# Designs tried in a protein design chat: VHH binders against q9rw55. Part 36

Target 1, 281 residues: q9rw55
Amino acid sequence: PQVEQLARQKMWNLAERFVAGESIESAIQAVQALERDGIAGNLDLLGEFIDSPAKCTEFADDVIKLIEAAHAAGIKPYVSIKLSSVGQGKDENGEDLGLTNARRIIAKAKEYGGFICLDMEDHTRVDVTLEQFRTLVGEFGAEHVGTVLQSYLYRSLGDRASLDDLRPNIRMVKGAYLEPATVAYPDKADVDQNYRRLVFQHLKAGNYTNVATHDERIIDDVKRFVLAHGIGKDAFEFQMLYGIRRDLQKQLAAEGYRVRVYLPYGRDWYAYFSRRIAETP
Short names: E, the ipSAE of ESMFold2; O, the ipSAE of OpenDDE; V2, 0.75 times the mean of E and O plus 0.25 times the DockQ between their complexes.

## First folded at step 10 (VHH; framework vhh_7w1s_2)

Design r08 (at its last look DockQ between E and O 0.69; V2 from the best seeds 0.00; counts 0 for: unsure alone 64.99 < 65)
Fold by OpenDDE, look of step 10:
Structure r08 (fold): chain B 281 residues (1-281), chain A 116 residues (1-116)
Amino acid sequence: as target 1 above (281 residues)
Amino acid sequence: QLQLVESGGGLVQAGGSMRLSCAASGSTFRNAMYWHRQAPGKQRELVAGISGDYTAYDDSVKGRFTISRDNTKNTVYLQMNSLKVEDTAVYYCAASLVRGTWYDYWGQGTQVTVSS
């Protein structure tokens, strides 16, 4: 145990840049630090793959505890969850467990004026996630629950359009999963172009848009686009990962843009850290 | 509770310089700070912002205005050089507070008049 602790400590010295600690308290403090710079937070409780319904519910309970802690600290709760982590695909009492637990989480967030982002996972979960998202928006309102679209999927432009009736808050990302060419653009240029399409169309539709990218070219394009179309800085926000391009985060904040940082936290940080290292040039 | 009080405004001739100050009171002075201005008949506009050590300026004031802060004095400054008649406005200091959303604290504003 001592050796393991030492190993984790050594790795943590490197990982702390990308992970907002292991505890709720550390995560809250990280958000508070960002807020001083005019940057908002998006909290993500890291967890391992969960295959037990009971553990999914427990995870949901932990997310609710996070929401409570955020509120207690004077922070408007803003949390991202993966529906698979809370039981999506598992049937309990004749209903999808992910949906059931998502309701609990969103209900708690709503109580405090908070917001829950349903993170998008691999392409096999897109349909069910969007369906559940629609249901949850109907129940709680678009101001309390949002979702994510990934630009590397061929379907995403259509998915965005199909959701316009909800006036949804959507985070646009390039893509986080390894997807086959049958469902996703293999070329980065196409992904980037589709990203712009998604963002621009969503903005034009008058929907709140989260531009989640570190790509300065795209960021600049968005700046020019909103200026050209008379879209206010309060109509969207830039989102970035904790510890990545901190300079750009502050620069955008100084420029008066809304900036929100994705803050993963939790004891299961190693896998996330490993992925971040792999993605860092 | 954060209170902001602007000072340093007044009348200045075109080409002149002026320094505005915004004193913050009530809590720790670490927030992102901004200067806005509103000319008669126009909308309020962002002039300059500072987040940490990073600064940003509206294109109309780049190279002429400088935003800075002194945390020991809980004060943010706007040094305005090479002033133009079109710079005439009420200048407002603002602090960005974020609690999962954005809201600002504002000063009462200080009048800056640039004469030809």
Scores: ipSAE 0.704, ipTM 0.891, lowest interface PAE 0.7, mean pLDDT 92
Fold by ESMFold2, look of step 10:
Structure r08 (fold): chain B 281 residues (1-281), chain A 116 residues (1-116)
Amino acid sequence: as target 1 above (281 residues)
Amino acid sequence: QLQLVESGGGLVQAGGSMRLSCAASGSTFRNAMYWHRQAPGKQRELVAGISGDYTAYDDSVKGRFTISRDNTKNTVYLQMNSLKVEDTAVYYCAASLVRGTWYDYWGQGTQVTVSS
């Protein structure tokens, strides 16, 4: 127990740059530190093996506790969730459990003026996630729920356009799943160009756009695009990962851009991080 | 009560200098602080920002204005040199994410008038 506690402390000394610890308290403290730097937080409760309806609802309850704690600490809640973690695909009482739990989460966030971002997972969940996104925007408004489009998927440009009636808040990411060439661009250069197209089309449509990347060339392209098109800094934000390019995060904040930083936290950080460093020299 | 209070404005001849101060209280004193200005008939615009050791300036003031901070006095400054008539504006100190969004806390402003 003493050796394990010391090992966990040593691991945390390394990990604290990249994760916000295990607890709601540590996550809130990390957001508050970012806010003092002019940078907003995007909280993500880490979860693994959420494979039963009861565990999905327990996870949703934990997200609600996070939202309540953030509000109590003076933070406007901004939380990302994966619908699979709260029961997408599990029928309960004639309705998808993910949708049921998402309503509870978004309602709590809306009570505090907050925002829930619905993460996009692999390509097999895109249709159901976009369908549920439409339902939830209709119920709560685009100011309280958003979603993600992935530039590596061929479908994403069409999906973006199909959502314009919602005036949606969308996070543009490149994509993190291994997808077949039948649905996704195999070449990074094509992914990067499609990323620019997604961002620029969404901005031109007048929709709030989250530019989630550390790629300075893309960031510079966005800066030039918004200047050339008279798009204000209140129409978009840059999003980045906790502990990566803190210099760039602060520089963009000093330049007056909106910056938001992804903060993973939870008990699973230790297992995840321990595995990563054990496998990496 | 939380406040941002600007001071140091006034009348100055073109080519002159002046220093603006922004006294902050409580959670309004952030590592990131900003100066904006609003000229007659124009919208409020960012002039300078600081976040920790990082600073940034509008192109029209680069090399002439310097933003800085004194943590012992909870104060942020804007040193303005080589002033031009075009710099005439009300200057505002601002903070972000005090109430959950960007630029959500402002001072009342201080007038800077640059005469030819």
Scores: ipSAE 0.837, ipTM 0.942, lowest interface PAE 0.6, mean pLDDT 91
ESMFold2 (binder alone), look of step 10: mean pLDDT 82; pTM 0.838

## First folded at step 11 (VHH; framework vhh_7w1s_2)

Design s51 (at its last look DockQ between E and O 0.03; V2 from the best seeds 0.00; counts 0 for: pae O 2.1 > 2, unsure alone 62.4 < 65, placed apart)
Fold by ESMFold2, look of step 11:
Structure s51 (fold): chain B 281 residues (1-281), chain A 116 residues (1-116)
Amino acid sequence: as target 1 above (281 residues)
Amino acid sequence: QLQLVESGGGLVQAGGSMRLSCAASGSTFRNAMYWHRQAPGKQRELVAGISGDYTAYDDSVKGRFTISRDNTKNTVYLQMNSLKVEDTAVYYCAAGLTRGTWRDYWGQGTQVTVSS
């Protein structure tokens, strides 16, 4: 217990810049600090490997508690979830448990005028996640649920276009999963080029676009694009990671751009990081 | 509830100077504050913003206008120098983010009229 306690403290010294603590209270305080600077939060409750239906539903309950706490603290709830963590792929009562739990989470968020972002995971989950996204937008409206497209996947441009009937709120990311060249661009230059295509096409379609990147060249390209096409600052936002380039976050906010910061938190930060370190020499 | 009150507007000759104030009350002080303006028949447009130590300006006012903040008075200012007729507008103060919504709390505005 003391060996684990010492290791936990040493890991926290490394992680504290990028994680908003273990508790709902610390996460709420971090969002409140961001909001004073004109920057919004995107809360992400960290979880360990969640495999059983009971644990998936408990995790969903914890997300609902977060949403309730955010609202009680005067914050409009904005939370990201991974559908695998709440039961995607597990059949319960004749329905996918992930869909069942997502309904509960989004309903609570909608009650408070909030928003749920359905994170995209590895390529094998893209089809089911987009199918469930269509269902959930139909039930709750695009104002309360969005999803993610990953520019490193060849399919993402086609997927983006296929969703235009929903007027969807989409978070554009490059991608962080290890994917084979059969489904994903191997070269960074192609990933970056496709990222621009995803963002620009989504903006031109008149859909709310979340530009999730720290790449200043891409940020500058987006600024020029929206100016040239008469696209207002209320049609998109820049998104960044907690603890990275706080100077750029505030500068963009001062320029009147919408800025949102991804804000991971939770007791499982230690177990998550310790497992990752044990796997990496 | 946050309340914003602008003051300091009026009539001024082209080339002159004027200082606008926005007093904030009713809630915790904000690090991010903005000035917008609305000319007759036009939509509101961002003029200047501040977030902590970072400031930014619309190109049409850069070098002539300065946004600043006094934390002890819970007040944000817009110093306007070398005023032009094109600067004629109602000027609004706005908070950066309230309850997860960008620029949803506004003052009532103060008229600035720049004459030839």
Scores: ipSAE 0.675, ipTM 0.891, lowest interface PAE 1.2, mean pLDDT 89
Fold by OpenDDE, look of step 11:
Structure s51 (fold): chain B 281 residues (1-281), chain A 116 residues (1-116)
Amino acid sequence: as target 1 above (281 residues)
Amino acid sequence: QLQLVESGGGLVQAGGSMRLSCAASGSTFRNAMYWHRQAPGKQRELVAGISGDYTAYDDSVKGRFTISRDNTKNTVYLQMNSLKVEDTAVYYCAAGLTRGTWRDYWGQGTQVTVSS
């Protein structure tokens, strides 16, 4: 335990760039710091893969605590969750535990005018996630719950279109998981092009769009696109990861765009950190 | 309509203590409550908030100020200890709405002056 603590301490010095601390308090402070720069926050409680239904429920409880803490701090709650972390795929009392816990979380967020983003996971969970998303939008409204589409998946354009009736708030990302070529574009160029398609189509449809990318070329394309089509800056937002391209975050905010930063926090930050290091040149 | 009335402000010497009160109208007091302050020439800033079992404080007041509420009296309090000259401001009570959109109601404010 002592060795682990020392290791974590040493690694934390590096990880603090990408992780908004280990506690709710530190997360809130990070959001407040961003807000001073005109940047909004998206809070993400980091957790290990949870296989126990009880632990999933506990995780959901912790997310609810986060929502309440944010509200107490005068921050409109905006939280991202992975449904697997709250029990997706586990049956409890004849209902999917993930759905049950998501309802609890979203209900709390809605109470405070907040927003919950259902993070998209690997391709095997896309169908169930979208189905649950539709259910939850029906129950709580598109103003309070959103989801994520990944441009590296062949299906994502179709998925986006299929959700138009919900007028959904969708975060567009390139993709975070290792996916086979049978379901995802292997070439970055194709992923990037599909990303543009997703964003542009969603914007044209009049839906709130979260452009979650650090790719300046794509960002510029979006800027030009919205200008050309008379889409206001209030119709979408740019989203970026905590600690990545901070200069660009501030620049975009200064330009009048809505910017939201994804802020992971929690004790289980090591895995996240490791991934971020791998992605950082 | 929710009405908020602040009280307890005034003049106090640095290092002193002061307790502000905010009385809310209405039968059910379940909303999140906040204290903000605005110093001359500065923007209004959040000082403290309470929601459910959670409290939050601005870094500048942490360890010195305590927000609490009495639901039976529909009142929120701000206990301010170890006051500093820089704490001088008009203090406002705000109530966050639940069951809908993010919205706050504000009181008229109470002046707090901390002298050196």
Scores: ipSAE 0.039, ipTM 0.499, lowest interface PAE 2.1, mean pLDDT 90
ESMFold2 (binder alone), look of step 11: mean pLDDT 81; pTM 0.832

Design s52 (at its last look DockQ between E and O 0.75; V2 from the best seeds 0.00; counts 0 for: pae O 10.6 > 2, unsure alone 64.4 < 65)
Fold by OpenDDE, look of step 11:
Structure s52 (fold): chain B 281 residues (1-281), chain A 116 residues (1-116)
Amino acid sequence: as target 1 above (281 residues)
Amino acid sequence: QLQLVESGGGLVQAGGSMRLSCAASGSTFRNAMYWHRQAPGKQRELVAGISGDYTAYDDSVKGRFTISRDNTKNTVYLQMNSLKVEDTAVYYCAASLVRGTWRDYWGQGTQVTVSS
């Protein structure tokens, strides 16, 4: 345990670039720092896969505490959660535990005018996540709950279209998971092209769109697209990861675009950090 | 509530310079600040923005306009050099606040007229 602690301490010196600390307080401070630059925050409590229903509920409780802390700090709560972390797929009293806990979280956020983004996970969870998303939008409103679509999946354009009746707030990402070629584009070029399609179609539909990418080519394409189609800067936002392309984050904010930074925090940061190292040369 | 008041506009000859100021009410202003302009018959457009140490400019004003801020005075500035007739517009100061909700605050605007 001591060796592990030392290792974590050493690694933290590197990880702090990508993780907004281990505590709620540090997360809030990070958001406040971003806000000074005209950038909004998206808080993500880091957690490993949780097998215990009780632990899922505890995780949800911690997210609620985060929401409370944000509100107390005068920050509109904006939190991303993975439904698996709060119990998706686990039955509790005849209902999906993830749904139950999501309701608790969103209800708290809504109380403060906040927003909860249901992060999309691997392809095996897309159907259930979208179904639960639809349910939750119906219960709380599209202004308080959103979700994510991943452009590397063949199905995502269809998924986007199928959700139009909800007028949903959707974050578009390329993809975060290793997916088989049977469900996802293997070539980056195809993923990028599909990303553009998703973003453009969602914007054209008049839905609030979160363009979550660091790809400057795509960002430029979006800028040109919205200009060409008379879409205002208030109709969408760019989203980026904490610690990645900070220059671009601030630049976009300076250009008048809404920018929101994804801020992971928590003690379980190592896995996240490892992924970031792999992504960032 | 945040209030923005522009000043410094007026009539200037082409090739001339003008400095606009935007005073913000309240405590030290820390959020991103912007200058927009609206010419007659045209839509309001972003001219320049400042976020932290970063600045951005519309291509039409790059190299000619400079946005800056003085946090001690709670003021944002737009230094406009080499002015052109097409720069004629009402210039607006704007602030985007992210606390609570995304909210944009606008000044009343100041007229800038560039004569040939």
Scores: ipSAE 0.006, ipTM 0.285, lowest interface PAE 10.6, mean pLDDT 90
Fold by ESMFold2, look of step 11:
Structure s52 (fold): chain B 281 residues (1-281), chain A 116 residues (1-116)
Amino acid sequence: as target 1 above (281 residues)
Amino acid sequence: QLQLVESGGGLVQAGGSMRLSCAASGSTFRNAMYWHRQAPGKQRELVAGISGDYTAYDDSVKGRFTISRDNTKNTVYLQMNSLKVEDTAVYYCAASLVRGTWRDYWGQGTQVTVSS
């Protein structure tokens, strides 16, 4: 209706710094602008309320179109997906649809030398996501698929160690889901301490490490850690959100660190951004 | 394919100044570029970097060297003041992200020799 249109327009005026528009073209242009600054992109097609198998496969098809468009534009495809959005947990023909669709997405990315990051969702999906990650690394190699560990979960240190035989590319995040204290640290100090442990252990294991945070204290700790341990800047990267602390993104790039920026895009940006506003003060 | 061509090196007395240039060709306009150097018997080290209006320097050259860009050209500069014998090295212009890939592109280098 007209009320929604007016609200959408006002919201877009606020959101456009944080969302790379609605189209593949706008997302690609945003990546190209970042690359001129020496900053890499991490593309994420926004989707809300994808529950039917048909919609999951359609979403996977749209991700494949994004990968093709990135390649055609001369960009190495780097895309994050949530396995639930492509059918994880939906059994079709004796196989998990999410795994089926992930194979299609990763195969396309690999064809172009690209990379797919399997986002970690709520704690109930961790077991199946790590199991599917192991399968997909076996099929495509660690240079084409990675996953995420969340420092707020008690289990994450053990999970990290259990994956070392894969030489995995892992993004370390604090966590964004409401989790009970039975599975997650309720205290921020414990989450932050565990974040450092995850990052440092992964670096020491010789695995490519994605330090996804805007926390300057942790960023400085990582800089000191890698210097003290002789870890080169080619062993890790910092990752941040589009539109947040663009000054820090460019400063880190100027210092010679690898920086990658999460670029959400798609028609569902309004629902996504509205939820973020309602959830953050 | 990105090509980086350094110029401006040579012999200079300690305490003197020198300006290095790096012309980038075969790529779109680029806001981010780096200078590295490699002294005899040492590993190549990052000296200075720029990303848009943001700059960074190795502690050993901070306050003496200035990295800059010509906004109308695809060229980056390194102004080197108060040169020391320890600054003697081959200086390399570099780009670290090309076509979405973390791959260092290097120029052929330009020798800077600081004599006492």
Scores: ipSAE 0.759, ipTM 0.921, lowest interface PAE 0.9, mean pLDDT 90
ESMFold2 (binder alone), look of step 11: mean pLDDT 82; pTM 0.842

Design s53 (at its last look DockQ between E and O 0.02; V2 from the best seeds 0.00; counts 0 for: unsure alone 63.2 < 65, placed apart)
Fold by OpenDDE, look of step 11:
Structure s53 (fold): chain B 281 residues (1-281), chain A 116 residues (1-116)
Amino acid sequence: as target 1 above (281 residues)
Amino acid sequence: QLQLVESGGGLVQAGGSMRLSCAASGSTFRNAMYWHRQAPGKQRELVAGISGDYTAYDDSVKGRFTISRDNTKNTVYLQMNSLKVEDTAVYYCAAGLVRGTWRDYWGQGTQVTVSS
């Protein structure tokens, strides 16, 4: 335990760039700091893969605590969750535990005018996630729950279109998981092009769009696109990861765009940190 | 309509203590409550908030100020200890609505002046 603690302390010095601390308090402070720069926050409680239904429920409880803490701090709650972390795929009393816990979380967020983003996971969970998303939008409204589409998946354009009836708030990302070529574009160029397609189509449809990328070329393309089509800056937002391209975050905010930063926090930050290091040149 | 009335402000010497109260009129008080302050020439800033079992404080007041509520009296309090000159401001009570959009209702404010 002592060795682990020392290791964590040493690694934390590096990880603090990408993680908004280990506690709710530190997360809130990070959001407040961003807000001073005109940047909004998206809070993400980090957790390991949870296999226990009871632990999934506990995780959901912790997310609810986060929502309440944010509200107490005068922050409109905006939280991202992975449905697997709250029990997706587990049956409890004849209902999917993930759905049950998501309802609890979204209900709390809605109470405070907040927003919950259902993070998209690997391709094997896309169908169930979208189905649950549709259900939850029906119950709580599109203003309180959103989801994520990944441009590296062949299906994502179709998925986006299939959700148009919901007028959904969707975060567009390139993709975070290792996917086979049978379901995802292997070439970055194709992923990037599909990303543009997703964003542009969603914007044209009049849906709120979260452009979650650090790719300046794509960001510039989006700027030009919205200008050309008379889409206002209030119709979408740029989203970026905590600690990544901070200069660009501030610049975009200064330019009048809505900017939201994804802020992971929690004790289980090591895995996240490791991934970020791998992605950072 | 929810009405908020602040009280307890006044003049206090640096290092002193003061307790502000905010009385809410109307139905059962379940809303998140906040204290904000606005110093001359400065923007209004959040000082403290309470929602459920959670409290939050601005860094400048942490360890000195305590927000609490009495639901039986529909009142929120701000205990201010170790007051500083820079704490001088009009203090406002705000209520966040439950089951609504992000909106706060505000009181008229109470002046707090901390002298050196």
Scores: ipSAE 0.039, ipTM 0.529, lowest interface PAE 1.8, mean pLDDT 90
Fold by ESMFold2, look of step 11:
Structure s53 (fold): chain B 281 residues (1-281), chain A 116 residues (1-116)
Amino acid sequence: as target 1 above (281 residues)
Amino acid sequence: QLQLVESGGGLVQAGGSMRLSCAASGSTFRNAMYWHRQAPGKQRELVAGISGDYTAYDDSVKGRFTISRDNTKNTVYLQMNSLKVEDTAVYYCAAGLVRGTWRDYWGQGTQVTVSS
């Protein structure tokens, strides 16, 4: 128990660079500091093992409190959620609980001109997440809800094209889940090439594109692509993780690009940070 | 209540120098500030930006223009050297990300005219 307490404290000393604290107040202060540098925030309340309907609804209530607090602090709310955390796959009163809770969250964000990004999880949830995304865009508009496509999945190029009728705001990521080769590219070079395809096709379709990466070669490719195609800086943004390459974040902002930084916070930071360490080269 | 007031413009001969100032009125501190310009018949374009210690410039002015900030005077500067006729424009100061919105705060502009 004393060993575990010491390990947790030492882990926090390492983690605080990458996590915006445990409270709404610390998260808001972190966003405000970024905004002074011309960098926007993407708030994410950390939750671990939200596995009951009651916990899912409580988590959704806490996200709504975050949205209210951000608005009260003069921040335009921008929050990412995982639909599984708010009840996707749990039927309640004849409807998917995740969809019910997402409606509540997005409605609150919309009241304040805000935005909710629906994170993409493992491949088994892609179909239901895209179906619910389409429903939610129809109800709230593409300016208030977006989602994520993962370049490591073979299906993602087709999914991107199939969503064009929505003129959707999409975050392009490489992927963070362990996926079998039956659904995902095993080779990093193929993942990176598909990432470029997703970004470039989405930009050319005239859709708002979130380029979520720290890969400077891809960032440079995007800069060249938008210049060559006359695409304005208001059509896309770069997105990066809190505490990683703060130099690059500010350099991109100085160049006039839109930059948004993912800000995880909450008492459940230990699980988040442990996964982050496993992903760092 | 943020207000931006540009000054320092005027007439200058090609090859000359000029320093523009952008004074921010109010108690709002911002680390990210930008200069844009708009020539007659052209769209407004980003000239230079600053975020903290980081600066960036449009290729057409790189090496000739320098953006800087004096936080004690809440003022952003644009030092313009080796001026060319094509630098003739109204120059606008902008604040980065205000109230969660990208570059919505602009000054009224200051005219820079470079004569041959």
Scores: ipSAE 0.719, ipTM 0.903, lowest interface PAE 1.0, mean pLDDT 90
ESMFold2 (binder alone), look of step 11: mean pLDDT 82; pTM 0.837

